VH-VL binders against Small ribosomal subunit protein uS13 (rpsM). Designs and how they scored, part 30

Target 1, 118 residues: Small ribosomal subunit protein uS13 (rpsM), of Carsonella ruddii (q05fk2)
Amino acid sequence: MNINICGVLISKKKNIVFGLTKIYGIGYSMSLKICSKIENFKNKKFKDLTNEEKAKIENFINKINVENNLKTIIKENFKKKLNLNSYKSLRHKKKLPCRGQRTKTNAKTRKKMNHEII
Short names: E, the ipSAE of ESMFold2; O, the ipSAE of OpenDDE; V2, 0.75 times the mean of E and O plus 0.25 times the DockQ between their complexes.

## First folded at step 13 (VH-VL; framework fv_oberotatug)

Design x7 (from x2 with heavy chain Y108W, light chain K50Y; at its last look DockQ between E and O 0.02; V2 from the best seeds 0.00; counts 0 for: pae E 14.4 > 2, placed apart)
Fold by ESMFold2, look of step 13:
Structure x7 (fold): chain C 118 residues (1-118), chain A 124 residues (1-124), chain B 107 residues (1-107)
Amino acid sequence: as target 1 above (118 residues)
Amino acid sequence: EVQLVESGGGLVKPGGSLRLSCAASGFTFSDAWMSWVRQAPGKGLEWVGRIKSETDGGTTYYAAPVQGRFTISRDDSKNTLYLQMNSLKTEDTAVYYCTTGYDSGYSWDYFQHWGQGTLVTVSS
Amino acid sequence: DVQMTQSPSSLSASVGDRVTITCRASQSIRSYLSWYQQRPGKAPNLLIYYASSLQSGVPSRFSGSGSGTDFTLTISTLQPEDFATYYCQQSYRYPWTFGQGTKVEIK
């Protein structure tokens, strides 16, 4: 059987480190970094992941994709087709100066993302 | 086992101030992002804000209704999260929960652990 | 802000019923959606994270689905302890926001 990781189907029999490299934008070094956060990761295959472990991997990958301006990769993989420009979150991303909290009401316009999104 | 215990709730008049504390145990508090969530009596949940760990910059973010009036801080030497509440309004009346999604060295963006809550009543 | 709208606001059901609760986001939140259960007089409990992942210790009768703007929590066979209020929450954009809640009551 296959497992769906962020819209990419990966064989459940594969080692998790090797299997994650099948996802666009994730090389061996990044896969090792992601998987090193999973207990006993060297011996784990995807079939051995708990739901919590799977979600941790997916959340990490989603944060990476947002940060690397790959905002549509997960949805494209999941839907197996390209959509028109329906995802605009990364285009509004801006690094803020060292102050993390604005002194006035947070802007809610589409021009500004929260500094929290990777 | 992760444990979060809020304290410092009570009755205050509009315009007053109150400081809430949340004592944390069972995890590496200094690595965790921490949040406050409130619930007015008989109403739904509302996120108040969060503070990052120092290693992630220690920055805060607040929901609009509390911006400029509430301050989240932390004391990692005491494993304690704080909420300083100033210029209190009657609409701030709620049970205040301390929350975190910290697990196994990482802070996740869902709330896996909740305290029991502490009641703040702001009465006219 | 991302507004989260739950449907229905309340429902009445019997033990053994299949219950579905929906949550709609005002803009895409991808899969950054969690579900919480709050029993009367208690703190909330996490049920589902990342739209469909079951929290450790949560009974398998709970499941979540959806992505983008439309999400569903399903209780396949309602039990007496499931009479509670359920909340969805998005964590894609600040401020993180909850739905208004869905109260599940006994018929």
Scores: ipSAE 0.000, ipTM 0.570, lowest interface PAE 14.4, mean pLDDT 79
Fold by OpenDDE, look of step 13:
Structure x7 (fold): chain C 118 residues (1-118), chain A 124 residues (1-124), chain B 107 residues (1-107)
Amino acid sequence: as target 1 above (118 residues)
Amino acid sequence: EVQLVESGGGLVKPGGSLRLSCAASGFTFSDAWMSWVRQAPGKGLEWVGRIKSETDGGTTYYAAPVQGRFTISRDDSKNTLYLQMNSLKTEDTAVYYCTTGYDSGYSWDYFQHWGQGTLVTVSS
Amino acid sequence: DVQMTQSPSSLSASVGDRVTITCRASQSIRSYLSWYQQRPGKAPNLLIYYASSLQSGVPSRFSGSGSGTDFTLTISTLQPEDFATYYCQQSYRYPWTFGQGTKVEIK
């Protein structure tokens, strides 16, 4: 069984601290911060949450950029970066590494990635 | 089709006990959060209590007026919900409805299905 | 406990009328509000859940709105079968509580 947290389905069996990291934009530190508002949060699972507790979590998440909203922001920022006349911009446009990495035999991952970096 | 059929209602004296049953069908009972809601004659609806699915811990919640006197339990093997009522009072007189908040995956809790209700009358 | 107060307690309307029922919570319940319809001698039926979501099978003339403390159930065009008692219910905090009900009667 799953619980819906701000549009993301998370298994009810998961610890709330770890489970929230499934949401793009929420890492462990942020998750701890969110969950700290819940009593006995360290060992609490989603199945143990009350609606009130769930609402507390959601209220916090709704105030930060996560999931598609965050992805959109990153994408927009990346586009802006590409439009700059800089070495990094040129390298990105050429699908090459930006930090002087060897490209003759390596950088296969970067060479095949474009907007997928986002 | 989802069906909830309450039984066990009847006349009981104050201080007495009664056990209500709710036979469920038409859905995966073991996954459902179940509740009891009662309605005194000519009055409004009153939430009595709730029991989670066993997979979600099987925890129970009760309204203050019935706390300590009523016990909600379930037998998933029989698709049956129970309400054990002890130390009954005249104010417990009501039609008791079995309701389900079956989890569709979004964990919204609402009473989407109701039984026909069973009447409990507590009178001297 | 969260107190739910409906307004009005009763109202008279005619077929075709627009009917509005309000429900106020004593504290914020976010969107954890459901609306039920109960016809005489029958069990309640769920109309709206999560403040504004229409239950499957319920006519589109029913709609719910609101968040926090103030909620509204609207019947856009009252039908004969809509004469009933309506209840709001919060599931934000235990114990769950109902409004006192609103009886919609024939004018």
Scores: ipSAE 0.560, ipTM 0.844, lowest interface PAE 1.1, mean pLDDT 92
ESMFold2 (binder alone), look of step 13: mean pLDDT 93; pTM 0.951

Design x8 (from v3 with heavy chain S104T G105V, light chain S53R; at its last look DockQ between E and O 0.36; V2 from the best seeds 0.00; counts 0 for: pae E 5.3 > 2)
Fold by ESMFold2, look of step 13:
Structure x8 (fold): chain C 118 residues (1-118), chain A 124 residues (1-124), chain B 107 residues (1-107)
Amino acid sequence: as target 1 above (118 residues)
Amino acid sequence: EVQLVESGGGLVKPGGSLRLSCAASGFTFSDAWMSWVRQAPGKGLEWVGRIKSETDGGTTYYAAPVQGRFTISRDDSKNTLYLQMNSLKTEDTAVYYCTTGYDTVYYEDYFQHWGQGTLVTVSS
Amino acid sequence: DVQMTQSPSSLSASVGDRVTITCRASQSIRSYLSWYQQRPGKAPNLLIYKASRLQSGVPSRFSGSGSGTDFTLTISTLQPEDFATYYCQQSYRYPWTFGQGTKVEIK
């Protein structure tokens, strides 16, 4: 009865706009932007998505995550540069573009990653 | 153990009708999307169409060569998939397989289980 | 429609050979690609799903790779039971379509 979107299980019966808000960091406005790429999106539930449409949604979410990860790395490198710690720290702080599903994590681990991505 | 058993194949004349059945067991049929795939003698595989589970809306989709002539239906109380074939043409001659992609990973679009097939011959 | 083209159409190989079959899609299907094996007179059976995931019970000599438009099925050490026809199939966009098949004959 569920669909997996970037590691988050969402009921197939939910409207796609409201269902995507179950993903941490995606509010209603962002969900509208994501779903606007899909034909007739206002009438669609997750059970109605083709694999092409699902992939468009996941691709958009992955691009958001990559952008947020880069912003976090830049902020942390700036902080370390001001403290004269190391110019080499940037590489280890980069995160993967899609969280959760990749690591088969429990809820505690997923919450930690969600806090870091804001 | 998942089993799919097709029946109802046979010889029909062009313009005729035939109904195929697929008896399913060993899985929750009502949760599964079901497809028909056909194979003309000596040829490759061709997807005919699919029907979603009732939970997912029970809707059908057909490949262009059969659209308007074939109807896929299901009876979840009998665990049975049907293919009603009308206005048959000689190019519909094929072995017809029923298929399903049911597993714990929610990949309805991969055909994990196949029946043995039933032969439909359309000729004068 | 998404056209799926397999290469080669047929091949002959010896037991123990490494066999490579390619499948090319006419447009990106990302990773929505499966591989099937059909032995003569039998129904097909699933080998690989989601381009690279090995179906349960399938020998580890089978592997799949690729994304986008270019996909490969590899049999690392061909066995006598691998005499069959192999099909790729996309499920990204309706209608779902198969490649034309690759017949593998053991020399």
Scores: ipSAE 0.099, ipTM 0.694, lowest interface PAE 5.3, mean pLDDT 83
Fold by OpenDDE, look of step 13:
Structure x8 (fold): chain C 118 residues (1-118), chain A 124 residues (1-124), chain B 107 residues (1-107)
Amino acid sequence: as target 1 above (118 residues)
Amino acid sequence: EVQLVESGGGLVKPGGSLRLSCAASGFTFSDAWMSWVRQAPGKGLEWVGRIKSETDGGTTYYAAPVQGRFTISRDDSKNTLYLQMNSLKTEDTAVYYCTTGYDTVYYEDYFQHWGQGTLVTVSS
Amino acid sequence: DVQMTQSPSSLSASVGDRVTITCRASQSIRSYLSWYQQRPGKAPNLLIYKASRLQSGVPSRFSGSGSGTDFTLTISTLQPEDFATYYCQQSYRYPWTFGQGTKVEIK
């Protein structure tokens, strides 16, 4: 079964430190920081969480940008970048590398990437 | 459709014992946490205890008034929840409801489903 | 233990009225608050969970709000079938506890 952490479903069988990394915007370092307030957090699984502990996790997450909120911020920032009259902006608009990489035979990944990175 | 049916209620003397059962159907019982909630005649609701699913450790929690006297258990093979009540007191007189917060996606800690209850009367 | 106090204990209202019931916790329970409706002689039914989430099948005239210690159940337009007793319940900390109930009666 799953647990709902701030709108993200995570398997209750997972370790809380690793499981929280499923949330976009939370890496291992941030996860450790979040879980540090929980007793024996390094070996604890979601199935072992109390509601108090869950609330602590959620309260912390609600104070940071994650998931759709973070994606929106990134998108907005990217749009701002595209609106600049800069070399990088032009390269992004053309779906080309921005750091002088060879484009004749390489850069397939960049050429296929859409403007919306996220 | 989720269905919870309590049974085993009746009249018992103080100090006596009684075992309630709750037959569950319409959902994967083994994945669900279960609880007992009671209501004394003309009074409010009172949480009695909870048992988690076996996959979640099968841990039990009890209200202070019943701690040490009541035992919640489950038989997943029979889709049945039990409440063993020992050393019964007059204040234990109540309708006992079987409840669960089961859903198909994830666990929430609210009483989504209720049985119709079974009456336990403790009287000399 | 977390004490749950509902206000009022009872109220009289008419069909069509806006009804507000409050529930106060003795300590913060974040959003781990549910509301239940119990009609006479029946088992309780879940109305709201997680303070403000409407249970499936419950009419939209029911709404819940609040966080921390103060919570509110609102019935925007009271219907005949809404005359019942309402309970708040916290699941933040063991033991889980209910409010004493609020009886909504016909004026």
Scores: ipSAE 0.688, ipTM 0.873, lowest interface PAE 0.9, mean pLDDT 93
ESMFold2 (binder alone), look of step 13: mean pLDDT 91; pTM 0.942

## First folded at step 14 (VH-VL; framework fv_oberotatug)

Design y1 (from x6 with light chain K50Y; at its last look DockQ between E and O 0.04; V2 from the best seeds 0.00; counts 0 for: pae E 7.0 > 2, placed apart)
Fold by ESMFold2, look of step 14:
Structure y1 (fold): chain C 118 residues (1-118), chain A 124 residues (1-124), chain B 107 residues (1-107)
Amino acid sequence: as target 1 above (118 residues)
Amino acid sequence: EVQLVESGGGLVKPGGSLRLSCAASGFTFSDAWMSWVRQAPGKGLEWVGRIKSETDGGTTYYAAPVQGRFTISRDDSKNTLYLQMNSLKTEDTAVYYCTTGYDTGYTFDYFQHWGQGTLVTVSS
Amino acid sequence: DVQMTQSPSSLSASVGDRVTITCRASQSIRSYLSWYQQRPGKAPNLLIYYASSLQSGVPSRFSGSGSGTDFTLTISTLQPEDFATYYCQQSYRYPWTFGQGTKVEIK
């Protein structure tokens, strides 16, 4: 079956480095950086992850997304001369890949669907 | 109705061996990850280890006090989980429970189903 | 290893009381915590999973809360059948570990 990582379904049989590249904005170099936090990561597949290891991956991805969103907001603010609320620009961020309500309100569904939690 | 029934407990001398069995029914045993949990008389619960389903690789993990002495195995054709206990010590005296978090086609990281337990007494 | 410490180790209460039991992890386990009830001479029963989700068939007087390191099991109105020992268990990292238990006794 598949595992859900930050809202993306990935085959549980995939090596974690290769599998994370299926997430938008994550290339091979970034995937290596993320996975380097996991002991013996080069030999691991998603089915082998503990809940702690999965959390480390998701936390790092969330950090990347927050930093990227901040960079976008700062760049847009520097471009704007007018006193206009950049509300429309911020609305494209209304759902982050693995943050928000899902991490607090839908954890049961994620754990129910993910056999690799054990 | 999920049922787990342990057997094979008894009295054994230090250094001896026992094999515990857990007969499972009411669910697809071959899809389930299975665990052993023990409880020394008058004491708390202690996780012993687990075995994955064969589909997920069939691998085991053991708590440190039993590593190298205990072996968890399964026979999916008999719906039976086993615990082979070698080099038993007096501190292994406990009620041994088989457990699973398997329900509705998924294995969970909490134990929804427990057997009644089987007593292992290790003494001179 | 993640150590789980329950408080109190024992308490005495009357039917109808509100009871709270705490569980503290030695490091963050996020919400990978479950609660079990064990009546004397019986196997444990699952009450709460993923910190706050009520297991099917468990009375609604039981609730769980917390995340990270500090967790609470609450029995809103204690019933005669609730006199038992309660255990928390983390599944965040191996080895999975239990708290030492909290015995709830009748006054």
Scores: ipSAE 0.017, ipTM 0.664, lowest interface PAE 7.0, mean pLDDT 81
Fold by OpenDDE, look of step 14:
Structure y1 (fold): chain C 118 residues (1-118), chain A 124 residues (1-124), chain B 107 residues (1-107)
Amino acid sequence: as target 1 above (118 residues)
Amino acid sequence: EVQLVESGGGLVKPGGSLRLSCAASGFTFSDAWMSWVRQAPGKGLEWVGRIKSETDGGTTYYAAPVQGRFTISRDDSKNTLYLQMNSLKTEDTAVYYCTTGYDTGYTFDYFQHWGQGTLVTVSS
Amino acid sequence: DVQMTQSPSSLSASVGDRVTITCRASQSIRSYLSWYQQRPGKAPNLLIYYASSLQSGVPSRFSGSGSGTDFTLTISTLQPEDFATYYCQQSYRYPWTFGQGTKVEIK
């Protein structure tokens, strides 16, 4: 079935390198670094992990910002940006594109987007 | 200490065959992915092929220039890697290195250890 | 096939210099990039694996960075024993391929 890795449920049938990318904040490069400490990791699935190997993965992940922690950081950074008196901040407040994009016939997605959405 | 010792190199005529061997020691050979890499005189490195461990399927993959002519095999009971080279061409002239991605109980897809190489010369 | 292009093909440097070698992949190879050093008449030695991981026993003056298509090998302070040819290698897609090499020569 599933294995719990730092609060994220991952199918035991998945390869560990690919499966770890399900965790927000862990991409391919980071997953590769994490798994590099596991024997034959390239072909290994979560169902084949030992408790020791799982602990190694979890210990590494616990040292980095992932999931809700990372989302919170991004959200806070965005809030800080909104509080600045800059062109970009003004455009965000008006729910408009901030990189010179056309707004007359485009930018419908941006105009509907809330500032708190990550 | 990991050691890889190639043998079997020499002079051969075009169209001929040669079999290289790599004697491995200092690690659990049966768990390691093994590869051959060659280097023509004065040229760069060229990957020849790879064989996985039996536990990982024991499958082989080859570079296009040697596909269908070269065969990689292994004898885990003898800790030996082989490269059977058939239908040799002049462009196959190179130092052939035995390599492994094995390190302290782990096997990877890069070359952590290299032998000193064995020279294969294909000439009429 | 994934083509690996190193820059420069050769460079001259002095002991103590900072040396930077670049490797570019024709397509993304994630972090499946290794760096090797080959001294004249010797077999190659692994320096860096997975783009930035230092191989055990390799001096800390060697470092690797990059992901995707652009990678860099840096020697912070060149030593006499560092005059050699350096190769990058990708293992993300078959066939595995090497860069053409970068020869670091004494100025």
Scores: ipSAE 0.026, ipTM 0.679, lowest interface PAE 5.6, mean pLDDT 91
ESMFold2 (binder alone), look of step 14: mean pLDDT 92; pTM 0.950

Design y2 (from x6 with heavy chain F108Y; at its last fold request DockQ between E and O 0.45; V2 from the best seeds 0.00; counts 0 for: pae E 3.6 > 2)
Fold by ESMFold2, look of step 14:
Structure y2 (fold): chain C 118 residues (1-118), chain A 124 residues (1-124), chain B 107 residues (1-107)
Amino acid sequence: as target 1 above (118 residues)
Amino acid sequence: EVQLVESGGGLVKPGGSLRLSCAASGFTFSDAWMSWVRQAPGKGLEWVGRIKSETDGGTTYYAAPVQGRFTISRDDSKNTLYLQMNSLKTEDTAVYYCTTGYDTGYTYDYFQHWGQGTLVTVSS
Amino acid sequence: DVQMTQSPSSLSASVGDRVTITCRASQSIRSYLSWYQQRPGKAPNLLIYKASSLQSGVPSRFSGSGSGTDFTLTISTLQPEDFATYYCQQSYRYPWTFGQGTKVEIK
């Protein structure tokens, strides 16, 4: 029989550390970090998890995904700022100086509130 | 069609014992976690405890008021859930329901199926 | 333990009314909340699971909402068979606990 963890079906008889590695992007080291939040995790199989413990695992995985997506968005925005500055710099060299022109270089970054997970 | 039928209720004096049974049919009983829920006359629902399937470890969990006095057991060959009630108190007077739910065979964490209940009266 | 508090404890309503019942958990239970209906002299019946999912065979006039600590059961158009007592239940953390119940009576 299987348990659904973040959309991935895993045999509930599997040890939780090894079972989480079935999820794309989660290796053994990350699985150990996630599972260390669970009391007596070394001996636990998915069938031994409570709903609270399952929710802790899923919340931890979701937090990692959100953080990684945010890092990707910040990297893409920084790349866009570099391209924009380069274009405006070339245009400025071709024209007489204009007083008072400002280039917006900052992006408003959303900070997500932290909650203890798993 | 799932069916749960409780039996074994009755009148008993404080300090006495009773054993309740719940006959199950219409589902794979041996895969299911089973619970007991009670309801004092005119009062709300109170979870008593649950027993896991044997494949999930067969372990029990009890609500604090019954811990050490009640024992949940199961006989998968008879599709029967049991509640052994010892050292009964007047506050144990209630209709006792056996319950189960199906949620992919994981925790049975909502009560999809209920019996009709059996009345236990503890009175001097 | 997670304490479940329903409001109101009772209410009077007429056929056709919209009825709302609230359930508050003393701690976050995410969406591990179920709603049950119990008609007088009958066993409870599951209405809603996972806070908002309608159990098979339950009329669509019933709906559930909420997550975390605050949950609501709504009956959009009350029918004669809906006069009953309603219970919420959490299954997030042991011991599993019920609210004290909300009795819906005919006005």
Scores: ipSAE 0.362, ipTM 0.727, lowest interface PAE 2.7, mean pLDDT 84
Fold by OpenDDE, fold request of step 17:
Structure y2 (fold): chain C 118 residues (1-118), chain A 124 residues (1-124), chain B 107 residues (1-107)
Amino acid sequence: as target 1 above (118 residues)
Amino acid sequence: EVQLVESGGGLVKPGGSLRLSCAASGFTFSDAWMSWVRQAPGKGLEWVGRIKSETDGGTTYYAAPVQGRFTISRDDSKNTLYLQMNSLKTEDTAVYYCTTGYDTGYTYDYFQHWGQGTLVTVSS
Amino acid sequence: DVQMTQSPSSLSASVGDRVTITCRASQSIRSYLSWYQQRPGKAPNLLIYKASSLQSGVPSRFSGSGSGTDFTLTISTLQPEDFATYYCQQSYRYPWTFGQGTKVEIK
């Protein structure tokens, strides 16, 4: 069985601290911060959450950028960067490494990578 | 179609015991949480208690007036919910409804389905 | 405990009337509020869940609104079958609690 946390399905069997990291934009540190408001949160699983506790988690998450919202922000930031006439921008446009890496025999991954992936 | 049928109600003396049953059908009983709600004659609705699905640990919760006296249990193999009532009091007189909510991952918990209820009368 | 207070306790209305029932929680319950209808001699039926979501099969003349502490059930056009007692219920915190009920009677 799964629980829906702000649009993300998480197994109820998972610990809430670890389970919340499934949400894009929430790492372990942020998860700890979110869960710290819940009593005995370190050993609590999603199946054991009360509605009040779930609401607290969701309320916190709704105040931060996660999932599609965060992805959109990152994407927009990257687009802005590409529009600059900087060395890094030019390298990205050319699908080349931007930190001085060798390109004669290496950089195969970067050379095939599209801008949307970065 | 979901159907909940309560049974076991009747007349009992104060201090007595009674066991109610609720036969469930029309849904996956084992995945659903179950609850009891009672209504005294001419009065409003009162939550009695809840039991989560076994997958969610089967945890039980009770209202303060029945805490320690009532026990909710379930037999998933029989699709049956139980309410064991001990040390009954006159104020326990009510129609007892079996209720359920299906967990879709959104844990807002509401009484989606109700039985027709069974009357419990506690009188000397 | 979270106390749920409905207003009014009773009201008289005619078929076709717009009826509004309010439910106030003693503390914020977010959207963990449901509305139930109980006709005389019958078991309650779910009308609204999550404060504003209409239960399947319930007529669209029923609507719920509100969040936090103040909630409203509205019947846009009262029908003969709507004369009943209505209850709000919170599931935010244990113990779950009901409002005292609002009886809608025929004028």
Scores: ipSAE 0.795, ipTM 0.921, lowest interface PAE 0.5, mean pLDDT 94
ESMFold2 (binder alone), look of step 14: mean pLDDT 93; pTM 0.949
OpenDDE, look of step 14: ipSAE 0.617; ipTM 0.854
ESMFold2, fold request of step 17: ipSAE 0.292, 0.258, 0.253; ipTM 0.716, 0.710, 0.711
ESMFold2 (binder alone), fold request of step 17: mean pLDDT 94, 92, 94; pTM 0.957, 0.946, 0.956
OpenDDE, fold request of step 17: ipSAE 0.791, 0.792; ipTM 0.918, 0.919

